VH-VL binders against Elongation factor P 2 (efp2). Designs and how they scored, part 18

Target 1, 189 residues: Elongation factor P 2 (efp2), of Mesorhizobium japonicum (q983m5)
Amino acid sequence: MVKVIASSLRKGNVVDKDGKLYVILFAENIHPGKGTPVTQLDMRRIGDGVKVSERYRTTEQVERAYVEEREHTFLYADGEGFHFMNPETYDQVAVSEAVVGDAAPYLQEGMPVQVSQFNGIAISLVLPQRATFEVVETEPTTKGQTASSSYKPAVLSNGVRTAVPPHIAPGTRVVVMTADGSYVERAKD
Below, E stands for the ipSAE of ESMFold2; O stands for the ipSAE of OpenDDE; V2 stands for 0.75 times the mean of E and O plus 0.25 times the DockQ between their complexes.

## First folded at step 13 (VH-VL; framework fv_ebrasodebart)

Design q1 (from k3 with heavy chain F101Y; at its last look DockQ between E and O 0.02; V2 from the best seeds 0.00; counts 0 for: pae E 17.0 > 2, placed apart)
Fold by OpenDDE, look of step 13:
Structure q1 (fold): chain C 189 residues (1-189), chain A 120 residues (1-120), chain B 108 residues (1-108)
Amino acid sequence: as target 1 above (189 residues)
Amino acid sequence: QIQLVQSGAEVKKPGASVKVSCKASGYTFTKYGISWVRQAPGQGLEWMGWISAYNGDTNYAQKLQGRVTMTTDTSTSTAYMELRSLRSDDTAVYYCAREKYDWFDAFDYWGQGTLVTVSS
Amino acid sequence: QAVLTQPPSVSVSPGQTASITCSGDKLGDRYAYWYQQKPGQSPVLVMYQDTKKPSGIPERFSASNSGNTATLTISGTQAMDEADYYCQAWDSRTDWVVFGGGTKLTVL
């Protein structure tokens, strides 16, 4: 934590208010014709999305939190959460299920992930856009159908439901987008 | 796979009410909000309001205050938007969209849209 | 109420760079978002927080936001990029989400 003057804060900065972290959505310095200059901060609380509006004197001290983004490697998940390792320092960090969220099914051992941390606490993750999984369930394939025909429902090895071209069969490894599980192409093994 | 699936097209008379549903899947429903956006034929996007699937908090566009009600059913991961006192200028495609808080309220997933036609 | 202004249309030839602007009072002081909408389809988020891209969005898409103007740039524009594009921002005064009027991008 570092104390900075309110007027120095910008959108995207993280601040500590009453022991909770907020991201600044909007920051404006107001210099009225008469009166004391003030800084308007509109913020969103990290975790639950609560919006807060605050007004400070421009020179008022505010606690700013610095967020570090570092590449980590996913190791494993257990009752403590999802474990990642910094490949340079070999430090490990446990990330809660709440932070990992919808990315959980796409995590694979050895996968490089960008981890954002505040004071050693992971607050967000960015996964590679693509990941490879095996199709474990899908409708029967029909000969003669091209990839441009209608996609069919499928289930990946991680349990994610997706749609695949008609020629894709169970046991085939496919590349999908980690954002929504959408099919990209056959894996080139 | 994340999906928002909306209810089918509606035809209503002026003065009537319409209730559109939006069923969410593929993510933890209560961790995000749902926004509703409508688009009149040949026109742009118009934000209608927002509801938190976590605590039920709502925020409606001022022009729709008193006429719109947004709700959620966490047991079915479904959001609802009711618009009352319909008039011809309410004719539009209505979209539900997931509001991603950690992206500062970006609408990252959208329903397929529901056409609501208001005609006498 | 905040107003975001977009040009009604922009035309480019394949391979050229398309630039779509969104103007609003102090828009640079808040986050801008961009959505792509093709005929008969739902909008798709293509840019968030001024410059960030969701997964799946091509690298040729970029954006900036400063002063009173946000700009969506498409380098090496392709035929598939033909669509309507909408900018969006949050108005702190009204707690509204505001969309621009939309820009029709035509690829000649």
Scores: ipSAE 0.619, ipTM 0.845, lowest interface PAE 0.7, mean pLDDT 92
Fold by ESMFold2, look of step 13:
Structure q1 (fold): chain C 189 residues (1-189), chain A 120 residues (1-120), chain B 108 residues (1-108)
Amino acid sequence: as target 1 above (189 residues)
Amino acid sequence: QIQLVQSGAEVKKPGASVKVSCKASGYTFTKYGISWVRQAPGQGLEWMGWISAYNGDTNYAQKLQGRVTMTTDTSTSTAYMELRSLRSDDTAVYYCAREKYDWFDAFDYWGQGTLVTVSS
Amino acid sequence: QAVLTQPPSVSVSPGQTASITCSGDKLGDRYAYWYQQKPGQSPVLVMYQDTKKPSGIPERFSASNSGNTATLTISGTQAMDEADYYCQAWDSRTDWVVFGGGTKLTVL
């Protein structure tokens, strides 16, 4: 354990707060003009998964645990969890559904993923920012229709609901953000 | 050894301008900002504004907006403050001060001060 | 509020504890800074970020900031501590940098 300032914390770091360990899920440094800077942390307690949201002065000292980060390749999911392989050693790591969380529908076979481990246990994942999925359901574009300025509802091939521009038809492959499923662009394949 | 060395005292007439220099040494000039603070005789400290030596960004106290210009010369590690249209109530000691570590932190080193006297 | 209010003077005997206050609306939500100025000299930073001390400032200096009040405390006050003391905060609602009016500490 080492003491670091709050503003240095990022997703995947592990901190000790009041004798309990938390994984940082999201960190944001907020600078309200020339007011006092703060760090907003969303984090998950290791062991029971309880989520907390806390605000620190940017310079407040926090104890950070050492965490090993390694790139892995997603293999498959089963009843034991989500399975990843280190492409250099071929060692496999099973990651629980609780750790994968909302990222699960975005995983694709062969996808490179950063896996963070604390004492050999997988505690967080970082997916590529973008992934490609087919739109399986949305309002069709017809001959009498013109483009509108508003996005329309769509369902992706992984089951995620999102919004797409009005020119996107069912069967179109689209690039989305893996963080929330938001539309980026049509696939360029 | 960190130092801020200012130009010498000045006597000016109302309506004139004054330009005070502040030469920095002992640190990387472009990594810190410089604030200017003045102190009228027998009075407290009054912030005038600051300038980033990194990119030249400035922010001036509203009372002085339009009368003050702050600049830097990175080749000589020197900050300048020019105050125009001087009035008798501009008589003060003018200090330059370095911002510590970050944009919104302490003034950790101060120049020796420059007395500017505005009199008829 | 955009003003920081300090008492104009504080007197203590040598060896006693001096306490200099700085009041402002919700000042404890901001970092407070303290400067010492001896006659004919420029200010010197003595405390920063509420409670932190620069190198070379004596151990007898300490500070706190909560609620509406920051306090500079000098324990075992010495004659050399006789000076004007200014608090300072950053306040984006006004001209960004706010100084208190200053407190003259007299050691008698």
Scores: ipSAE 0.000, ipTM 0.431, lowest interface PAE 17.0, mean pLDDT 84
ESMFold2 (binder alone), look of step 13: mean pLDDT 91; pTM 0.934

Design q2 (from k3 with heavy chain S35H; at its last look DockQ between E and O 0.67; V2 from the best seeds 0.00; counts 0 for: pae E 3.0 > 2)
Fold by OpenDDE, look of step 13:
Structure q2 (fold): chain C 189 residues (1-189), chain A 120 residues (1-120), chain B 108 residues (1-108)
Amino acid sequence: as target 1 above (189 residues)
Amino acid sequence: QIQLVQSGAEVKKPGASVKVSCKASGYTFTKYGIHWVRQAPGQGLEWMGWISAYNGDTNYAQKLQGRVTMTTDTSTSTAYMELRSLRSDDTAVYYCAREKFDWFDAFDYWGQGTLVTVSS
Amino acid sequence: QAVLTQPPSVSVSPGQTASITCSGDKLGDRYAYWYQQKPGQSPVLVMYQDTKKPSGIPERFSASNSGNTATLTISGTQAMDEADYYCQAWDSRTDWVVFGGGTKLTVL
């Protein structure tokens, strides 16, 4: 945590206000013809999306939070959360289920993940865009159908529901997008 | 798989009301907001408003103030948009879209759209 | 209410670079977003927070935002890129979302 003058803040910066983190969406320095210059900050509270608008004197001190982004490797999950390791320092960080959120099913041991941290606390994750999983359930394969045919429902080994081409059968490994579980291609294993 | 599935097409008379649903799946519903955007035939996108699935906060476009109500049902992960006092110029495809609260603040997933036709 | 202005149409030949502009007062001081819409389909997010690409968006898509203008750039434009493109921003004064008028990109 570092105190900076309000006028130095820009969109994308993170500030701490009353123990909560906000991302600046809009920052403007206003120099009125009459009166003291002020900085307008429009911000979104990280986590719940609440928007706030604040005005500061341009020289007023504001708590800026520096967010560090580092690549980590996913290790395992337990009752304490999801555990990641910095491959360079071997430091480990526990990330809460709240932070991992909907990314949880896509995490695989050894997967490189970008972890954003504030004061050593993980606040966000970015997974690789693609991941490979086995299809464990799907409709029977129909011979003669082309790739242009309608996709069929399937369930991946991680429990995620997706849609796959008609020729995909249970036991086949497929590449999916980690953002939404959508099918990309058959894995080239 | 993340999906927003909207209710079917509607045909309404002027003065009537329409309520479009948007069922969300594949993600934690309460961690996102839902925006509504409409598009008249051959026209551009028009923002209608949004609702937070986290705390229920809403904000509507000025043009629609008093005529639109957005709600959510967290138990079914469904968002609703009601538009009242319909008129011909309300004829449009109506979209729901998801907004992530952290980092993105973009509409990253959209419903398939719901055509609402207002005609005498 | 803030207004975002886009050219109504842009035409490019395959392989050329397409640039679509979005102009608005102090747009560079806020985040710009871009959406692609093909006929009969829902919009698709192609760029967020000025320069960031969502997963699945090709590398040929890029964007910038400075001054009063945001620009979406498509290098090596392909036939599949033919679509309507909309810029979007948040109006901090009203807390409303604003869309540009849209640009029809034609690949000749």
Scores: ipSAE 0.515, ipTM 0.807, lowest interface PAE 0.8, mean pLDDT 91
Fold by ESMFold2, look of step 13:
Order: sequence, then structure tokens, then C-alpha cells
Structure q2 (fold): chain C 189 residues (1-189), chain A 120 residues (1-120), chain B 108 residues (1-108)
Amino acid sequence: as target 1 above (189 residues)
Amino acid sequence: QIQLVQSGAEVKKPGASVKVSCKASGYTFTKYGIHWVRQAPGQGLEWMGWISAYNGDTNYAQKLQGRVTMTTDTSTSTAYMELRSLRSDDTAVYYCAREKFDWFDAFDYWGQGTLVTVSS
Amino acid sequence: QAVLTQPPSVSVSPGQTASITCSGDKLGDRYAYWYQQKPGQSPVLVMYQDTKKPSGIPERFSASNSGNTATLTISGTQAMDEADYYCQAWDSRTDWVVFGGGTKLTVL
């Protein structure tokens, strides 16, 4: 955590205000011919998305969050959370289920992920855009009656339900998008 | 599979109200906000407002303040938008769209749209 | 000032580069977002946070944002790219969310 003057803040910076984190959406320094210079900040509170617009004196000190992003390797999950390792230092970081969120089923042992940390606490992850999973169950297509009439329902080895082309059989390895599990292609090899 | 599925088209008289639903699936509903955006025939996109599925906080477009109410039901992962005192220029397709509460803040998934027609 | 201005239309031949501008006061100090909307369909996010591309959007889409202008660029334009395109920004001087008026891209 570092104190900075308000006029130094730019879009993308994170600040701590009264124990809550805000992402700067826009910052403007206003230097009137008369009156005190001010910094206008448009901010979004992390966690609940509340948007606020506030003015600060340009010289007012604000606590800026120090956020680090470093590549880690996913190890395993247990009752305490999701465990990642820095491949250079071998230091491990545990990431809560809340932070991992909807990405959880796409994590694979050894997967490289970018971990963003605020004061040593993980606050976000970025997974590779694609990952390969095996199709373990494939349901028949009901023409005209399914949400993906060209595609059929399938269950992946990570438990994710998706839709695949009709020619995909159980045991086939498929590439999916880690954002939502959507089918990309049959795995090569 | 992430989806936002909206309720069906509605035809209303001036002065009535309409309540459009937006059911979310395939993701953790309470980690996102829901924005409502409408589009009159042949026109551009117009932002109506926002609700946090995390805590129920709302912000409404100034033009619509007093006529619109947005709510969520977390048990069904459903957002609602009610527009009251309808008039003919409220005829539009109404969309819901989600926004994540972190460094990613775009409207990445949209509902299919709900046509609301207001005719005298 | 807090209005995002787009040209009403842009026309290109297949294979050519299309550029769609979005102008607003100090837009380069804000994040810009781009949405594609085909007739009768919902908008689709194609670029976010100035230059970033969501998964599944073709490599031929790119964007920039500097000064007062954001630009969506489509190289090697295809007939399937024919659509309306909207820019968007966050701006508390309006209702927090501001959209441009839209640009109809015609591929002919």
C-alpha cells in the first residue's frame, strides 16, 4: 500500500478508501483560473460494482493499492482452497474458492495461470483461453427441440456440460474455451 | 454454458406497466451486475440502468428515474426490470447484459431481447 | 462533451480494411468498448478496455484509443462483418454508461 497524491491517479489504478478497494475508471485534473485545483475520480468498488464519482484536492494523499501479477502453476484443490506455485521460487499461494469462482472446473494440474495479488493476497486469476478435456457423456440430439440444434449435449471430464458437433463420441478429447466451456474443436493428437 | 434468457414479447397500452425477466444460467449470478439496455426500432442503444446481483444496489438512467424499478431474485438467478406509465416512445427491444465486478468490466453476455410494443 | 460520436455509416469492399471512429471528450483517458449487432440479433462484445479482444473474436478485429478518439479496425473485411457497431464508455457526467450512436458497416 503506497500513499500518492490524487493528481497522479489514472484509469486502471486501484485505491483503498475507508477499507474498500476501488478501480479508477477515469481521472481528470481540473485547474481552474480561480479556486483550488481538484482531481475528479470516477471509480468502481470491487466486489459489488457500485460506481462513485468524487472530487479530491490534487495534492490530497490517497492510498494506492500495490497489485502484482505473476505467473503461477496450478497444483491442486482441497478443502482449504486452490493451490498455486511460483515456478521460479517454489512459493505457494492459496486462492479462495470465491476468487477462483466459475474458473474452478477448468483448472488442470500444471496449468499456467496469471495470479494478481494485493498485499500478498490473490484477488484474480487469468487462465489460458483454451483447455482440452475428454467428453465422458454424450446425449442424443432432438432436432428442432434443443438450444443447439446442430450440436448435441455433452459432459466433459471436468463435469462441465457443453454442446458438441454430432460426430463427437464419448472418449473424444475436445478443446473448449475456459471462459464458458464452449466447444472449439476436436483435440489434435 | 452461460446464458441470459428473457421473457417473451409484450403488447401494452399507454399508461400500463411491463415487467421483463432475465434468467441467468451457467455462472455465479451474485458475482455480477445486470444492466438493462433498450433499442427503439431503427435506433441506437440506450442504457436504462443497473442492478448488482451481489447486494441489490441500483442506478437508473436520469430520464427514467421514477418510472423504472430493477430487482433480482437470487434463488432463481433472475433479474427483473419494470417500466411503468408506458408511452408510445417506450416501444423498443429491451436487453439485459451482465457485467463482472473485477478488472473485466465489459457487457460480455446479452439476453436475446424482449420486444415491448406500446400502442394507442 | 460526454457524447460519443460515430459516423452513421462506413462502406468497404471485401478484403479491404474498415475503420470505425468513436469521438468523445478525453475518451483516451477512459476505457472504450465495442459491440457488433447484426439485424435482429443482440449486441456482441468484440473489443474491450481499448485494445483487448474477448475469446472467439477473429484476429482481423483490432482497436485503439488515444486522445479524443477510439477506433475499431477490421482488416480483411468479410461479408459476415456487415453489421451495426457501437462504442461504449463509462462516464459519470452522463448516466454512467454512454453508447455511441452506432455505425452501419456495409460490405459491397
Scores: ipSAE 0.387, ipTM 0.737, lowest interface PAE 3.0, mean pLDDT 87
ESMFold2 (binder alone), look of step 13: mean pLDDT 91; pTM 0.938

Design q3 (from k3 with light chain V97L; at its last look DockQ between E and O 0.10; V2 from the best seeds 0.00; counts 0 for: pae E 16.9 > 2, placed apart)
Fold by OpenDDE, look of step 13:
Structure q3 (fold): chain C 189 residues (1-189), chain A 120 residues (1-120), chain B 108 residues (1-108)
Amino acid sequence: as target 1 above (189 residues)
Amino acid sequence: QIQLVQSGAEVKKPGASVKVSCKASGYTFTKYGISWVRQAPGQGLEWMGWISAYNGDTNYAQKLQGRVTMTTDTSTSTAYMELRSLRSDDTAVYYCAREKFDWFDAFDYWGQGTLVTVSS
Amino acid sequence: QAVLTQPPSVSVSPGQTASITCSGDKLGDRYAYWYQQKPGQSPVLVMYQDTKKPSGIPERFSASNSGNTATLTISGTQAMDEADYYCQAWDSRTDWLVFGGGTKLTVL
């Protein structure tokens, strides 16, 4: 945490207010014709999405939190969480299930991931948009159907449910979007 | 696979109430919010309000204050929007949308929409 | 109530660059979001926090936000890009999320 003057804050900055973290959505310095200049901050609380609006004197001190984004490589998961390594420093960071969230099924060893950290604590992840998995379950293939026909339900090797073209069979490796598991194409193996 | 599946079309008379459901799947329901957006025929998008599936906090559009109630059932990962005292200008397609907190006011996934027709 | 103003329509030929503007008082000091909506479909988030793209959005989509205007730019516009586009921002005065009126993009 660093104390900065309110007037220096911009949208996207993170601040600490009453022990909770907020992201600035809007910032404006107001210089009235009469009166003391003020900084208007509209903020979103990290975690539950609560919005707040605050005014500060422009020179008033506010606690700013600096978030660093660094590329890491996913190593493994255990009872302590998901472990990532900085490929430059070889430092490792453990990320909780709460932070990883819905990204967990898509993590693969060696995968590059953008990790956002506050005071050395990982607070969010950004995965590559695409990942490759094997189809382990799907409906029987129908001969003569093209990729433009209706997709069929399938289950990937990581347990994620998706929809695939009719010609895709179990054992086939496919590329999916890590955001929602949607099918992109056959893997180029 | 992330999905929001809404309840079916509704036909109501003026003065009646409608309650639309939005069942979420494929993600941790309590980590996000749900916003409701409606669209009158041939018109643009109108934000109705927001509910946090994390703590149940709500924020409704001012014009709908008193007429709208948003709720969630965490056990079924379902969001509900009730609109009361319906009138003809409430005729619209109603959408639920996931609000991704870390993206702030971004609705990254949407339901298929529910048509609500209000006619005498 | 805050108002976000969009042109009702924009037309481009395939391969050309389309620009859709969204104007509002001090909009550049807030985050802007963009949604694409095709006929009979739900809106799709195409840009968030002014310039960021969700996964799955083509690289030809970009955006900016400064002054009083946010702009969605589609380079090398394709037929599939024909749709309605809506900008959105939060208004702290009303505590509303405000959408623009929408822009119909036609690919000739």
Scores: ipSAE 0.184, ipTM 0.686, lowest interface PAE 2.5, mean pLDDT 91
Fold by ESMFold2, look of step 13:
Structure q3 (fold): chain C 189 residues (1-189), chain A 120 residues (1-120), chain B 108 residues (1-108)
Amino acid sequence: as target 1 above (189 residues)
Amino acid sequence: QIQLVQSGAEVKKPGASVKVSCKASGYTFTKYGISWVRQAPGQGLEWMGWISAYNGDTNYAQKLQGRVTMTTDTSTSTAYMELRSLRSDDTAVYYCAREKFDWFDAFDYWGQGTLVTVSS
Amino acid sequence: QAVLTQPPSVSVSPGQTASITCSGDKLGDRYAYWYQQKPGQSPVLVMYQDTKKPSGIPERFSASNSGNTATLTISGTQAMDEADYYCQAWDSRTDWLVFGGGTKLTVL
C-alpha cells in the first residue's frame, strides 16, 4: 500500500477507503476553472461487486494497493465468464461478466487485452482502443444523395448500435472505438 | 465519425438573446465536456465557458458571468449556449468544442461555427 | 494578469522551418496545446500536452514547452501550412483556460 493523490488514480488501480477495497473502473479529473479541482471516480467494491461513484479533491490522499498488469489473449466466453490466456505462461484466467461489463461485445478471439489482477483475481480489463466489425444493419445508400454531415443508425456484427456516415452500406467493415462503439473509419482490409 | 453540428446563423438586435445548439454524434456524449469558444471578425479565439455532459456542472468566463447559460440534453446528445443582453461587440462566430478528458485540457473536435450578428 | 503572448505574424519560405512561440510566466509548469485555423474553417488541434500529436497531424509538426516558452515547430513548411496558430494553457491565478493572441503564418 502507498499513499497517492486522487488525481493520480486510473482504471485498474485498487484503493482502500474506510477499510474497504475498491477497483477503479473510471477516473477523470475535473478542473472547473474556479473552485476546488476534483477527481471523479467510479469504483467497484471488491468482495461484493457493488458499484459506487464518488468525487475526491484531486490532492486528497488515498491508499493504493499494488496490482499486477499483464497482457492476455481473449479465448472465449461461456456460462462461467470470459476466458483469457497469458501468452507467456499459458495460464488461463476467468474474468466475471461484472468485471468485463460493457466491453463484452467488443472482445474478439485472439484479441490482446491488458488484465489487472489483485491477489490473483482479475479486477479490470483494458481492450485495444479500436476494433473492426461489420455493419450488419443500416439504411442502404440512396442514389442522388448529396453529401451530408448527418450520421445514420447502424448495428454492428457484435450487436452494438452505433451511427455511421450515410455512405456506409450493409456489409461494410468499419473501425470503431471499443470504449463506446463510435465510428472511426472504414476498415482498410 | 465524431461530429459536432451547430445551428444556423442568426441576426439579432441589441438587447435580445440567442441560443445556439450543438448536436454531438459518434461518441458517448456523457463522457466528455463541451466548451464554447467565440471569434469576433478578424480576431482571435475567446473561451466562453464549459459544461460537463456527465453531471451538468458549468464554468463561465468571468466577463460573461450573468449573461450566459450553458445546458445539455443527454437524450438528444445536444449542448446549448444562450447569451443574453446582446450588444454589438458580441458579433462573432460561436464554436462548440469537445474536451478530450471532460476537464480543462485539449479541444479535440470542433463544431462548424455559428455566426451571430448583432446590429441595430 | 496571466496572458499567453504570441508574435502576431511569422513568415517563412517554402521548405524552411517555422517556429511559433507562446510565452507565459512559468508556462513550462503547465501543459500547452496548439491549434491551427485556416481561413473560413474551425480550429484543428495539432499538438496537445506539450509534445503529443493527434493522429492525422503530419510528422513535420512538433512542439516543446519549458521555462516560460512553448514553441510550435513546423519543419519543411508547405503552402498548406499557411494558417493562424493559437496556443492554449491554464491560467493558474484565475483557474481559466486561456488562448494566446494567435500567430499568422505566411509561406512566401
Scores: ipSAE 0.000, ipTM 0.443, lowest interface PAE 16.9, mean pLDDT 83
ESMFold2 (binder alone), look of step 13: mean pLDDT 90; pTM 0.922

Design q4 (from k3 with light chain S92Y; at its last look DockQ between E and O 0.73; V2 from the best seeds 0.00; counts 0 for: pae E 6.6 > 2)
Fold by OpenDDE, look of step 13:
Structure q4 (fold): chain C 189 residues (1-189), chain A 120 residues (1-120), chain B 108 residues (1-108)
Amino acid sequence: as target 1 above (189 residues)
Amino acid sequence: QIQLVQSGAEVKKPGASVKVSCKASGYTFTKYGISWVRQAPGQGLEWMGWISAYNGDTNYAQKLQGRVTMTTDTSTSTAYMELRSLRSDDTAVYYCAREKFDWFDAFDYWGQGTLVTVSS
Amino acid sequence: QAVLTQPPSVSVSPGQTASITCSGDKLGDRYAYWYQQKPGQSPVLVMYQDTKKPSGIPERFSASNSGNTATLTISGTQAMDEADYYCQAWDYRTDWVVFGGGTKLTVL
C-alpha cells in the first residue's frame, strides 16, 4: 500500500478504503471559484460491485493499492479453493471460489490464466477465451443437416450446457467460449 | 450457457401497468445486477434503471421516477420491471441486461427484448 | 444528465476502416462502452472500459477514449459489421447510464 495524494488518482487505479478495495471509475479535480480544490472519485468495490462516491481535498492522502497481473497455470481445486502456479517462480496462490466465480467449470489443469493480485491475494482472473471439452450428452445426430441448421442442446464434460450443430455426437471434443459456453468449432485434436 | 429470457409481448391501454420478467440462467444471479433498457420504434437505447441482485438496491432514471419498480426473485433468478401509468410514448422494446460488476458495469448479456405496445 | 453525441450515420466500403465517434463533456475521464445492434436483434457488447474487448469480438474492433471523445474503430470492415452502434457511459454518483444517439454503419 502506498499513500498518494487524491489529485494523482486516475480511473482504473485501485484504492483501499476502510480495508476494502475499490476501483476508480471516474476521477475529477474540481477547482471551485470559491473554496478549496477537491477530487471527486467514483468507485466500484471489488467483489460485490458496491458503488461509492467520495470527495477528497486534492492534497489529501489516499491509500493506493498496486495490483499485479501475472500469468499462472491452473493446478487443481480443493476445499481451500482453486490453486494456481506462477510458471516462472513456481509460487502458488489459492484463489477463493468467490473470486473464480462462473469461470470454475472452464478451468482445466495446465490452463494459462491471468491472475490479478494485491499483496499476494488474488482478486480476479482472466481465462483464455476458448477451451475444449467433450460432449457427453446431446440429441441424436441427424444426417444431411448443415451447419446452418438449428443447433441442438448438449452437455459438456464439465457439466456446462451448450448448443451444438446437429452433426455433433457424444464423445466429440468441441471448442467453446469460456465466457458463456457457446460452441465455436469441433476440436482439431 | 448464460441466458436472459424475457416474457412475451404486451399490449396495454394508456394508464395501465405492465410487468416484464427476465429469467437469468448460467451464472450466479446474486453476484450481478440487472439493468433495463428500452428502445422506441426506430429510436435509440434508453436506460431505465438498475437493480442489484446482490442486495436489492435500485436506481431509476429520473424521468421514470415514481412510475417504475424493479424487483428480483433470487429463488427463481428472475428480475422484474413494472412500469405504471403507461402512455403512448412508452411503446418500445424493453430489454433486460446483466450488469457485470467486475467489468465495471458493462452490459455483457441481454435478453431477447419484450415489445410493449401502448395504444388506446 | 450528460449527453453523448454520435454521428447519425457512417458509410464505408468493404475492407476500409470505419470510425465512429462519441462526444461528451469529460468523457475521457470516464469509461466508455460500445454496443452493436443489428436489425431485429438485441444489443451486443463489443467494447468495455474504453479499450477492452469481450470474448468473441473480432480483433478488427478497437476503441479509444480521450478528452471529450470516445472512438470505435473497425479495421477491415466487413459486410457483417453493418449495424447500429451505441456508445455508453455512466454517472457513478447517481448510478445513471447514458447512451449515445446511435450510429448506423453502412457497408457499401
Scores: ipSAE 0.548, ipTM 0.807, lowest interface PAE 0.7, mean pLDDT 91
Fold by ESMFold2, look of step 13:
Structure q4 (fold): chain C 189 residues (1-189), chain A 120 residues (1-120), chain B 108 residues (1-108)
Amino acid sequence: as target 1 above (189 residues)
Amino acid sequence: QIQLVQSGAEVKKPGASVKVSCKASGYTFTKYGISWVRQAPGQGLEWMGWISAYNGDTNYAQKLQGRVTMTTDTSTSTAYMELRSLRSDDTAVYYCAREKFDWFDAFDYWGQGTLVTVSS
Amino acid sequence: QAVLTQPPSVSVSPGQTASITCSGDKLGDRYAYWYQQKPGQSPVLVMYQDTKKPSGIPERFSASNSGNTATLTISGTQAMDEADYYCQAWDYRTDWVVFGGGTKLTVL
């Protein structure tokens, strides 16, 4: 964290206000012919989406957070969270279950993940858009079904419930979207 | 998979009200906002308003202030938009769209749309 | 109130590069977003936060935003790219969301 003058803030900057993080969505410095120069900030609180529009004097000090984004490699999960390694330094970062959230079942050992950090503490992750899992449960394939038939329920090797085309059998490796588990295609391995 | 499924088409007379539902699935409903966007026949997209599923806060488009109410039911993961005092120029397809309360603040998933026709 | 201006239509031949502009006062000082809408379908997010691409969007889509203009670019345009395209920005002082008027992309 560093203190900066309000007029230095730009979209994409993150500020800390009363212990809460806000991302700047719009910033404008206004110099009226009369009156005090001001900085207008439109911003959103991270976590709950509260939107605020505030004016500051251009010289007013604001606490700016530096949020660093770096690729890491997923290692494993344990009682302290999900562990990632910086592939260049080999330093490890633990990411809490709360931050990983709905992405948790899609993590695979060795997976490259973009980790955003605030003061060395991970605050968000971006997984690869696609990942490959085995279908462990689904209805048997039926003859005469096509890929255009209604999708059927399936359970992936990571426990995620999804829908697959009717021609997919148990034991098939499939590519899914990590955002929601939606089926993309059969794996090519 | 993430889905927003909206209620079916409606035909209304001028002066009536309509309430469109948007059932969310495949994600943690209370961590996101829902916007409502409408599109009159042959026209562009028009934002109507927004509701946080986290706390129920709303913000409505200025031209609709006083005629629109947006709510959520977290027990059913459903958002609602009610438009009152309908006029013929309210004929449109009404969409619900999800937004994430973080760096990614776009409307990343949209419902299938609900046609509301207002005619006498 | 903020206005985002798009050309009503753009025509390109298959394989050529399509460029769709979105103009607004100081638009480069705010994030721009792009949506694709095919006939009879709901909009689909194709670009966000000026230059970022959601999963599942082809590599031929790219975008930029500087000064007063955001631009969506489709290289190697295909017939399946024929659609309406809308830009969007945030304006928390008036109506929170502003859409452009839309651009019909025709591939002929």
Scores: ipSAE 0.056, ipTM 0.619, lowest interface PAE 6.6, mean pLDDT 85
ESMFold2 (binder alone), look of step 13: mean pLDDT 91; pTM 0.934

